# Ledger of designs, part 21: VHH binders against S-protein homolog 13 (SPH13)

Target 1, 133 residues: S-protein homolog 13 (SPH13), of Arabidopsis thaliana (Mouse-ear cress) (q5xv33)
Amino acid sequence: GRLELKNEISGVASVRKAKLAVRCWSNEDDLGWNMLKPKQSRIWKFTTMNMWPFQKTEFRCQFRSGFGTTNEDVVTVFSVKDGFRKQCGVGGDECFWVAKRDGFYLRRIVKDGGGDSRKKYVDVLKSKWVWKW
Key: E = the ipSAE of ESMFold2; O = the ipSAE of OpenDDE; V2 = 0.75 times the mean of E and O plus 0.25 times the DockQ between their complexes.

## First folded at step 20 (VHH; framework vhh_nb_b201)

Design a3 (from z6 with G54H; at its last look DockQ between E and O 0.70; V2 from the best seeds 0.00; counts 0 for: unsure alone 63.2 < 65)
Fold by OpenDDE, look of step 20:
Structure a3 (fold): chain B 133 residues (1-133), chain A 122 residues (1-122)
Amino acid sequence: as target 1 above (133 residues)
Amino acid sequence: QVQLQESGGGLVQAGGSLRLSCAASGFTFDEYAMGWYRQAPGKEREFVAAISTHDHTYYADSVKGRFTISRDNAKNTVYLQMNSLKPEDTAVYYCAAIDFDFEGWEYKFDHWGQGTQVTVSS
């Protein structure tokens, strides 16, 4: 499994406010808390379990920023059959997570059928930043 | 220097209302969630309400439906409208800014003001 995260929190007075905390875990592993600096990208690699009857591995991630946390844990399922790309949407586009000032997004890399070499992105809001007290 | 100054406290009869204000300075106000705490004599400081940078509000169960938190970013001020006050609401009310501690990986209130006394008589 693969999780790519990009911190795009910007437009803040303090660099500290633009930082992003992330913790991902599964039943097997806890990766602990990590911090992404503004504009930083990181890739986490996960081991996919292929134990019958379980043909998928579920990872949960929690994201925390100076603007709040995701309203729920972000669940990523890595299927042996379908892989991670299936979660990116119809067509098997590549995708990764993006944190912005106003929320947490799933960014899809849209395949260009027109021969344009430019990368096209579609951002889908996954969660607004919320406070959990 | 970061400063938070509470005002609007006082003595009020049960069932009455008060409006607290907290004037903030020394930091970028609109980038911080703000909140109110209170501390009664002999008790620990407890959460009352918070408001996010996107005006999402959060309340302690004990004040839900009675208290309303709001903010005016142009004035760098956070407010706490307290209605239907009860004697158990008697406390010093503190304003604070929410911050994230990347060392402890937790949210915390910081930059406390001096507080304003709220007394609700029966």
Scores: ipSAE 0.642, ipTM 0.817, lowest interface PAE 0.7, mean pLDDT 88
Fold by ESMFold2, look of step 20:
Structure a3 (fold): chain B 133 residues (1-133), chain A 122 residues (1-122)
Amino acid sequence: as target 1 above (133 residues)
Amino acid sequence: QVQLQESGGGLVQAGGSLRLSCAASGFTFDEYAMGWYRQAPGKEREFVAAISTHDHTYYADSVKGRFTISRDNAKNTVYLQMNSLKPEDTAVYYCAAIDFDFEGWEYKFDHWGQGTQVTVSS
């Protein structure tokens, strides 16, 4: 399986406004805060199985952008459960999330064009940035 | 280079009103949430109100229903309309851009002005 979180925030006056803070948990393990620069990704590759005990693989993250946070403060970005993985597109074993200036998107890989740079994508808005003080 | 200049403070009787203005320059105003905080002598600063880049507003409990924050992106200005003023509202009022702090991993007010004094007499 593969999880990618990519920062595509752009069209901003300052690099500072394009930075993205991300704090993720792998299952219950807190991976801590990290900063993603513009165009930077965090990628995790892992073995996923629906057979016990591997049925618990899950990644959850918090996001802080120059324009606010996601509507739900903690977002599940990967889970081995069939319903979740099917949302990530064909195969369901690779999930790709993209932060943009206006919000946080799931990038569904819906047709394979024979290579990474040629895959077809649809970006599905999951949350506009909101403010929670 | 970045400047925030507060104005509109003064002396007012309890129950009265004031409108504060904050003129911003040196940054891209419409990319920032803006807010007001206040500080009386010897006290820690106190959040008053904030307005997001999409005009969503937030208020401290002590001012809800009495104060209204607004912004005019064409004029790079944020406002605080203060009604039903009380002696407890006496403080220096500061406006600030709200920015994410990558050292403390939290949103903070980042003020650059000298503030404007509001004095409410009984």
Scores: ipSAE 0.521, ipTM 0.744, lowest interface PAE 1.3, mean pLDDT 85
ESMFold2 (binder alone), look of step 20: mean pLDDT 82; pTM 0.841

Design a4 (from z6 with A33S; at its last look DockQ between E and O 0.79; V2 from the best seeds 0.00; counts 0 for: pae O 5.6 > 2)
Fold by OpenDDE, look of step 20:
Parts: C-alpha cells; sequence; structure tokens
Structure a4 (fold): chain B 133 residues (1-133), chain A 122 residues (1-122)
C-alpha cells in the first residue's frame, strides 16, 4: 500500500500558516505527529504483511494546519482484495491527499489514454478546515 | 503591531441585545480564525464563539441560539450579535485571533484585545 500526502497550502503571508501537521494511527499504533512544510510531499509505504491476518489495514489520520483541522479523521483502507486504487474511484485511478488553504482534498490522477504524458488531476474536497474546541 | 480593539459593550436590560465589534490590525486578518471570550468577575475566561477562515461558526452551549458571530474581511472586523441577553452574560468580552501552536500541537486564541464590558441587568 501507498499513502501520499502533499502540502499545497499557499497564498499565505506566514509560512507558519502553511505548515501541515499529520498524525496517523494504525489499529492501536500511534505513528505520532509529523509536519510537512509548504510544498513538501510525504509518502508512506506499507507492506502487504501488515494486512495479515486481516485482509484490510486501516489508517486513520488527523490533519492540522494554520487554518484548522479536518472535520473528521481521514480513513485510508488498504485491502489485499480490492487494492488501494479502488478508493480513488471507480476507474481505479491513482490518488493522493492534498492539503490546500481552503481544505483537505483527494487528488485523483487521471491518465489520458491518448498517450499524453501530462498528468491530469481532479481534486475532490474531503474536508474543510474546522476548529475543535 | 497586532491590535484588537473591542467596542459595542454597555449596560442592557435582560432580554435586550448588543452588538460587539472587534477591529483588527497589524496582521493578515483573513488568514486567522477569530473568536470571542468572556470573563466574569471571579470566574475564568470562557469561550463564547469563533468563526473560521471558511466562515464556519462555533458557539458555547450557553450562548447557542442567542449569539451570532460574523466577520467582514474587507473591514478586518469580527462581530458578535448578542440577543436575548441574560444577567449571567455579564462579563468583559475579549476578541482574539486563533493561531496554531506547532510546538504544542494545539490551537489557541492569541492577540487578546483589552476587552469591552457587557452588563446585563435583571
Amino acid sequence: as target 1 above (133 residues)
Amino acid sequence: QVQLQESGGGLVQAGGSLRLSCAASGFTFDEYSMGWYRQAPGKEREFVAAISTGDHTYYADSVKGRFTISRDNAKNTVYLQMNSLKPEDTAVYYCAAIDFDFEGWEYKFDHWGQGTQVTVSS
């Protein structure tokens, strides 16, 4: 399994506001807080061994920025049966998470069947930034 | 220099209304969530309302349905419309900008104003 996160928070005067903090859990394992600088990307790779004896591995992640936090924990499920790509949409496109100023997005990579090497992206808003008090 | 200036406080009878304003300067207003706190005599400062950069609003249970927070980014101002005021709403009301403390991994209000007195008589 592969989980990619990109910090695209931009248009801010303060770099501090553009930072992205991420904390993920797998089952009872807390992976701790990590920070992504503006324009930074991070990839987590997971081996299929972590999927057994369960055929599915669930990762829960919380994202925090200077604009707030995700409304709900972002859940990513890695399945041996269905594959991670099914989470990207019916077409089995590649996808990754993107943080922007206005919210947290799932970005789908649409491959043009016409041989165009240009990567086309479709961003779907998953969560606006909110505050939890 | 960051400045927050509250106004609109005063004396009002129970059931009355007030509108507080907070004028902000010295920082990029639209990049901050804004909020209101209040502190009554002998009590701790308590959360009243907040509005995010995306205009999401949050309220304390004690004021929900009676108070409305709003903002005007063009004027760098955040407002608190207070309706159906009660004597227990009597307090100094403070405006603050919400920031994220990356060192402590927490959100907090910052840049407090001097406050405006709200007194609700029975």
Scores: ipSAE 0.026, ipTM 0.401, lowest interface PAE 5.6, mean pLDDT 82
Fold by ESMFold2, look of step 20:
Structure a4 (fold): chain B 133 residues (1-133), chain A 122 residues (1-122)
Amino acid sequence: as target 1 above (133 residues)
Amino acid sequence: QVQLQESGGGLVQAGGSLRLSCAASGFTFDEYSMGWYRQAPGKEREFVAAISTGDHTYYADSVKGRFTISRDNAKNTVYLQMNSLKPEDTAVYYCAAIDFDFEGWEYKFDHWGQGTQVTVSS
């Protein structure tokens, strides 16, 4: 499997407003806060039968942007549950999440193309950025 | 340089109304959430209201239904309409911009204004 978190926040006056803070857990292991610059990704590759962290099958993250947080403070971004992987697209083994200026999106693979093998995505809004006071 | 200038405070009788303004300059106003805070003598600054870049509004329970925050991005200004004022609303009211601190990994209030005094008499 593959999990990618990408920062596509753009259309802002300064690079600082486009930075994204991410704190993730692989199951119960806290991976800590990290900053994603504009256009940067954080990628995990794994199989369900491999060693830690690849044995663990759930990733949960917190997000902090220049425009707020996700509505649910801790978001599951990968899980081995069948319904979750189907959300991610046709192959079911790649989950791709994208932060944009207006919110946090799941980038779902919807078709691998016909005879020319072009991948096609649809971005599904999962949460607008909100402020939690 | 970033500047926030509050105005519109004064003395008002209980039950009265005031409208506070906060004029902002030196930053791209529509990229920042803005908030109003107040501080009474001997007390900590207290959250009053906030308005996000997407114009969603948030209020402290003590002012909900009486105060209305709004913003005018063309004038780089936030407003606080304060109705049904009570003596407990007496405080210095401050405007602030909200920004994320990548050293402490938390949101914090940057660029406080000088404040405007609101005094509500019984």
Scores: ipSAE 0.423, ipTM 0.711, lowest interface PAE 1.7, mean pLDDT 84
ESMFold2 (binder alone), look of step 20: mean pLDDT 82; pTM 0.839

Design a5 (from z6 with G104D H111Y; at its last look DockQ between E and O 0.75; V2 from the best seeds 0.00; counts 0 for: SAP .688 > .668)
Fold by ESMFold2, look of step 20:
Structure a5 (fold): chain B 133 residues (1-133), chain A 122 residues (1-122)
Amino acid sequence: as target 1 above (133 residues)
Amino acid sequence: QVQLQESGGGLVQAGGSLRLSCAASGFTFDEYAMGWYRQAPGKEREFVAAISTGDHTYYADSVKGRFTISRDNAKNTVYLQMNSLKPEDTAVYYCAAIDFDFEDWEYKFDYWGQGTQVTVSS
């Protein structure tokens, strides 16, 4: 499986406002807070395991942007649970998330209409950036 | 060169109204969440209201229903309309801009105004 988080925050006056803080974890991999620069991605590749009764593959993240946080502070960005993988688009084994100026999106790859090149994406809003005081 | 300047404070009778303004300069106003805080003498500064870049508003319980925060991005100004004022609203009111700090991994107030005094008499 593959998880990609990409920072596409743009149209801002300073590089500081385009940075994105992310903190992601699974059972054994929590590297704490990291910063994604504009157009930068963080990518995880892994074998999905759903071994009873032990760990199920699930990635959770927190996001902090110059424009706020996601509505749910902890967002599940990958899971082997029934139904979740289908949300990531064709194949369901790769999930691609994109931060933009106005919010956090699931980038769903739609059927490739151009053969072995040019792919089409649909960005589905997961959350507008919100402030929690 | 970054400045926040509050205005509109003064003396007012209990039950009255005031409208505070905070004019911003030296940064791109539309990119910042803005807030109002207040501090009475000898007390800690406390949150009053905030408005996001997407115009969502947030209020302290003590002011809900009485105060309204708004912003005008064309004028680089945030407002606090204060109605039904009470003597306990007496304080210096500060506006602030909020952004994320990548050194401490937390939201911090980037800029503060100098404050405007609001005094509510009984």
Scores: ipSAE 0.474, ipTM 0.730, lowest interface PAE 1.5, mean pLDDT 84
Fold by OpenDDE, look of step 20:
Structure a5 (fold): chain B 133 residues (1-133), chain A 122 residues (1-122)
Amino acid sequence: as target 1 above (133 residues)
Amino acid sequence: QVQLQESGGGLVQAGGSLRLSCAASGFTFDEYAMGWYRQAPGKEREFVAAISTGDHTYYADSVKGRFTISRDNAKNTVYLQMNSLKPEDTAVYYCAAIDFDFEDWEYKFDYWGQGTQVTVSS
């Protein structure tokens, strides 16, 4: 499995608030806490388990920023057949996670059928930043 | 200079209402979660309510259904509407700007107000 994350938190007075902490884990692996500075991107590679009858591996991730945390753990399922693409939507588009000031998003790379070389993105809000008290 | 100024406190009878205000200046208000805390005599300061930058609200169990926190970013002000007040709500109420320090892995209260006294008589 592959998870790409981009920190696009910007326009803040304090750089500290624009930092993004991420921890992903499964039953098999815990990647621990990692920090992404503003504008940084990171790719995590996960081991996909193919244990019959289970043909998928589930990873949970927690994201934290100066604006709060994800409302719930973000679950990423990697299928043996389709990988992460299955979660990207119909058509098998590429997707990755994006953190913004107002929340955490799943970004889809939309294939342009018109021959335009420009990458088109569709951002879907996964979670607003919340505080857990 | 950073300043949090609470107002609206006072003496009220049980069952009454008060509205606290906290006027903030000297920092980027809309980047902070804001919260209300209170401290009664002889007790530790305790959480009352908080509101995130996304206007998510959080309340202590003891005040749920009675208190409402809100904010006006245009006015750099956070409010605490207190209804159905009880004598046990008597305390000094403090306004705070709340952040999280990832390096120290803890909540940080970057700024505190001086507090406003709320007294609820039986």
Scores: ipSAE 0.557, ipTM 0.790, lowest interface PAE 0.9, mean pLDDT 87
ESMFold2 (binder alone), look of step 20: mean pLDDT 83; pTM 0.843

Design a6 (from z6 with K108R H111Y; at its last look DockQ between E and O 0.62; V2 from the best seeds 0.00; counts 0 for: pae E 5.3 > 2)
Fold by OpenDDE, look of step 20:
Structure a6 (fold): chain B 133 residues (1-133), chain A 122 residues (1-122)
Amino acid sequence: as target 1 above (133 residues)
Amino acid sequence: QVQLQESGGGLVQAGGSLRLSCAASGFTFDEYAMGWYRQAPGKEREFVAAISTGDHTYYADSVKGRFTISRDNAKNTVYLQMNSLKPEDTAVYYCAAIDFDFEGWEYRFDYWGQGTQVTVSS
């Protein structure tokens, strides 16, 4: 499995608030906390286990920023059969996570059928930043 | 200089209403969650309500359904509408700018007001 994360938190007076902490884990592995500075990107590679009969590996991730945390743990399922790409788009689009000031997004890379080399993105809000009191 | 100034407190009869205001200056207001706390005599300061930068609201169980927190970023002001007041709501009410240490997973209270007295008579 592969998880790509981009920290696009910007326009913040405090650099501290623009940082992004991430922790991902599965039943088998805990990757611990990692920090992304503003504008940083990181890719995590996960071992995909063939878990019969589902043949899926589930990873949970928690994201924290200066604006709060994701409302729920972000679940990423990696399929042995279909891979990660097929899970985020009907057309097999590539996807990755993006943190912004107003929330946490799933970004899809839309394939341009017109042969344009420019990457088009579609951002879908997955979670606003929330506080857990 | 950072300043939080509470207003709107006073004496009210049980069942009455008050609206507290907190005027903020000296910091980037819209980047902070804002909250209200209160401290009664002989008691510890306790959480009352908070509103995130995304206008999510949070309330202590004791005030849920009675109090409403809101904010106006254009005015750098946070409000606390208090309805159905009870004598046990009597306290000094403090406004706070709340941050979060997401690395240590703890709330930080960067700035506090001086407080406004709320007295609810039976």
Scores: ipSAE 0.363, ipTM 0.691, lowest interface PAE 1.4, mean pLDDT 86
Fold by ESMFold2, look of step 20:
Structure a6 (fold): chain B 133 residues (1-133), chain A 122 residues (1-122)
Amino acid sequence: as target 1 above (133 residues)
Amino acid sequence: QVQLQESGGGLVQAGGSLRLSCAASGFTFDEYAMGWYRQAPGKEREFVAAISTGDHTYYADSVKGRFTISRDNAKNTVYLQMNSLKPEDTAVYYCAAIDFDFEGWEYRFDYWGQGTQVTVSS
């Protein structure tokens, strides 16, 4: 399986405002807080276990941006569960998330229209940035 | 030169209304969440209301339903409409510009105003 988090925050007066702090962990590993610069990605490649008792591969993250955090304090960004993987697009084994100035998006691969063989993406808003109290 | 300047405070009878304004300059206003905080004499400063860059609002439980925060990015101004005022709302009200401190990993209050007095009489 493959998980990509990309920082596409742009249109800001300062590069500092375009930075994204993320903390991600899996079932067995906590990866700690890391800074993603504008246009930077973090990519995780891993073996997905979807057989009892090996059906527990999940990645969860927390986010901090110059515009706030996600509505949910902890966001599941990859899971082996079928309902989750279908949301990530064709095949469901690769999930691609994008932070933008206005919020946090799931980038889905969609079917080609028949004339152009290129893969196409649609970005689906998961959460606007919010300031939680 | 960063400035946050509150106005609109004063004396009002219980049940009355006031509208506070906070005019901002010297920073990119639409990149900051804005908040209102208050401090009564002998008390600690407390959260009242905040509005995100995307205009999502949130409120302290004590003011929810009575106060409304809003912002006008064209005027670099944040407002607090205060209705159904109670004597317990008496305080100096401060506006704040709020950012995330990536080096400290916490939300940071980058700028504060000097405050405006609100006094609610029985």
Scores: ipSAE 0.138, ipTM 0.487, lowest interface PAE 5.3, mean pLDDT 82
ESMFold2 (binder alone), look of step 20: mean pLDDT 82; pTM 0.836

## First folded at step 21 (VHH; framework vhh_nb_b201)

Design j1 (from z6 with D99E; at its last look DockQ between E and O 0.62; V2 from the best seeds 0.53)
Fold by OpenDDE, look of step 21:
Structure j1 (fold): chain B 133 residues (1-133), chain A 122 residues (1-122)
Amino acid sequence: as target 1 above (133 residues)
Amino acid sequence: QVQLQESGGGLVQAGGSLRLSCAASGFTFDEYAMGWYRQAPGKEREFVAAISTGDHTYYADSVKGRFTISRDNAKNTVYLQMNSLKPEDTAVYYCAAIEFDFEGWEYKFDHWGQGTQVTVSS
């Protein structure tokens, strides 16, 4: 299983405000805390659970930014057999996670009407940044 | 240089109200969550309230329903409206900005002001 994450936090006065902290874990793995620099993309790999005929990995991630955390603290991400980016659940689309200044998004990769060679991104807000004290 | 300056403290009778202000400078105010702490004599500093950049508010249980935190980004100021004050609210109140420590992987209050004294008499 894989988690792909892109940090697109921008438009901040300080670079430190554009950083993203992430901790992901599954039943099999705990990757601890990691920091993504602005504009950085990263892929985390997890042990895949083989549930024939489907291979999937369920893992949870906590995301922390200078603007807050995800509302549920833990985001569950799934990886499907057909591709490490097929974690959208609906429609078999490929997707990955994106952090922005205003929240945490799931980015879907959709085919553009212009042909198979053009891909378009559709961002779906999954969580606004919140503080939990 | 980051500066936080608290004001509005004073002596008030139980059941009374005070409004604290914290003027901030030296950083991009609207990018930071702000908060209030207080420290009573002989006690540790304790969390009172915080407000996010999106105006989401959080309160200590001891002040819920009585205190209201707000902010004015145009004035770089955070406020603490304190109603129904009790003697146990007596403390020095401090303003702080919230930062994330990527070394310790935790949120923390930083950039403390000098504080303002609040005294509630019985």
Scores: ipSAE 0.588, ipTM 0.778, lowest interface PAE 0.7, mean pLDDT 87
Fold by ESMFold2, look of step 21:
Structure j1 (fold): chain B 133 residues (1-133), chain A 122 residues (1-122)
Amino acid sequence: as target 1 above (133 residues)
Amino acid sequence: QVQLQESGGGLVQAGGSLRLSCAASGFTFDEYAMGWYRQAPGKEREFVAAISTGDHTYYADSVKGRFTISRDNAKNTVYLQMNSLKPEDTAVYYCAAIEFDFEGWEYKFDHWGQGTQVTVSS
């Protein structure tokens, strides 16, 4: 499978306000805090197999933007559960998340109407940026 | 150059009111959450109040119900209305912009002004 997290924060007075801090971890690996520059992505590639021990793969992240955090501090961005992967769109093996100026979005790949094989995507708001003190 | 100028401090009798103002320049004000801290003699700086870019407000327990933070983005100004003042509110009050620190990975109140003295007499 494939997990992509992209920083598309834009329309701000300076590039510094568009930076995004992320901390992501899986069951076996915690990468600590990192910074995503505008237009930069983090990409994880992995085998999603329903066999021990791979059947429980889950990725979770925390986000800090110039405009606040997500409403839930820890966001599950990938899970091997079929219900979770269904929300990522057609195929369900690739999940794409996008940070924008106003919030954090799931980018779903959807089929075009009329049976065309060209793919489109829809950005679905997961959380607006909020302040939590 | 970032500038913060606090004003509105002074000497006031217990039970009285003051309104602090903080005029900001040198940055895009409406993109920043803003806050107030205070420091009494011999004590560490203490969080007082914060206001987000979306006008959500947050207060220290010691000032809830007595202080109100607000902002006017057209004037690049943040305010602190201080009512029912007590002698223990005596301190230098500082305003600050809130920014994420990519060295320490935490939100901090940065861009401090020089402060304004508030003195509450019994």
Scores: ipSAE 0.496, ipTM 0.732, lowest interface PAE 1.5, mean pLDDT 84
ESMFold2 (binder alone), look of step 21: mean pLDDT 83; pTM 0.846
ESMFold2, look of step 22: ipSAE 0.494; ipTM 0.755
ESMFold2 (binder alone), look of step 22: mean pLDDT 83; pTM 0.843
OpenDDE, look of step 22: ipSAE 0.495; ipTM 0.749

Design j2 (from z6 with F100W; at its last look DockQ between E and O 0.65; V2 from the best seeds 0.00; counts 0 for: pae E 2.6 > 2)
Fold by OpenDDE, look of step 21:
Structure j2 (fold): chain B 133 residues (1-133), chain A 122 residues (1-122)
Amino acid sequence: as target 1 above (133 residues)
Amino acid sequence: QVQLQESGGGLVQAGGSLRLSCAASGFTFDEYAMGWYRQAPGKEREFVAAISTGDHTYYADSVKGRFTISRDNAKNTVYLQMNSLKPEDTAVYYCAAIDWDFEGWEYKFDHWGQGTQVTVSS
């Protein structure tokens, strides 16, 4: 399995506001809390057992930033044999997670008609940052 | 220097309305959630309302439907519109800038105002 996350929180007065904390867990594993600095990207690799033929391992992830946390919806990440990026794509597109100042996004990598050399990103908002009281 | 200055408090009859204001300075206002708290005599300070950086609002059950929190980032001000006031709403109302402490994994009250007295007579 693979989890890719990019912190693109920027334009903040305080660097601490641009930090991103993430915790992912499954029924079998807890990856614990991890901190991403501004502009930092991180990939978590984990071994998926019993994937035959096309089984997926479900992880739930919680994200926290200086602007709040993800909403009530838990971000679910699946581990697939063919790669994590294909999991969240439409029509074979690849994707990864991106945190921004205004929310948490799924970024799709769209291939332009010009071949593999031109990649275009499409960001889909998955969660606004919210405060939980 | 960080400053939070509350205003708008006073004496009002039950059923009346007040609008509190909190003027903030000394920090990046739009990066903080803002909140209102109150403390009645002999009681602990309690949460009243909060507004996130994304303008999401949160209210204590005791004030839901009666109070409205809002903010103006251009003016670095947070407001609390209080309608249908009750004697039990009598308290000193405090404005707070709320922050997230990543080290402690908790929300913290980064800054407090001096408070403004609200008195509701029966």
Scores: ipSAE 0.552, ipTM 0.773, lowest interface PAE 1.0, mean pLDDT 87
Fold by ESMFold2, look of step 21:
Structure j2 (fold): chain B 133 residues (1-133), chain A 122 residues (1-122)
Amino acid sequence: as target 1 above (133 residues)
Amino acid sequence: QVQLQESGGGLVQAGGSLRLSCAASGFTFDEYAMGWYRQAPGKEREFVAAISTGDHTYYADSVKGRFTISRDNAKNTVYLQMNSLKPEDTAVYYCAAIDWDFEGWEYKFDHWGQGTQVTVSS
């Protein structure tokens, strides 16, 4: 499986305002806070496990931007559950997420039915940036 | 150089109104969430209101329905309209910008102004 988080925050006065803080973890590993610069990606590649005695593969993240956080403080960005994997696209082994100035998006790769070999995608808003007090 | 200057405080009778202003300079104002805090004698600073870069507003429970925060990005100014004032609202009111700290990994209210006194008499 594959998980990509990309920072596409742009249109800001300084690179500092376009930085994205992300903290992700799986069942066993907390990866801690990391900073993504504009246009930077963080990519995980892994073998999916969905049978006992193996833990279910699930990645969860927190996001902090110069414009706020996501509606849900903890966002599931990958899971082996069939319902979740279908959201990421056909096959469901690869999930691609994009942060933009106005919010956090799921990037879905769509197949061109006309035979064009170029990849196309649509960005689906998952959460606008919000402040929670 | 970041500067914040609060104004508009004063003495008012209970039930009255005041409008606070905070003039900002030295940063790209429309890229920052802004907030108001207050501190009464012998107490810690407490949150009053905040306004996001997208103009969404947030209020402490004690001021909801009575106070309104707003901003004017053309004037680099944030406002706090305070209605139905109570003696408990007596405090020094501070303006702040919200910034993410990539060293401590938390949102902090940096760039505090010098404050403006609000006194509400019985």
Scores: ipSAE 0.330, ipTM 0.628, lowest interface PAE 2.6, mean pLDDT 83
ESMFold2 (binder alone), look of step 21: mean pLDDT 83; pTM 0.846

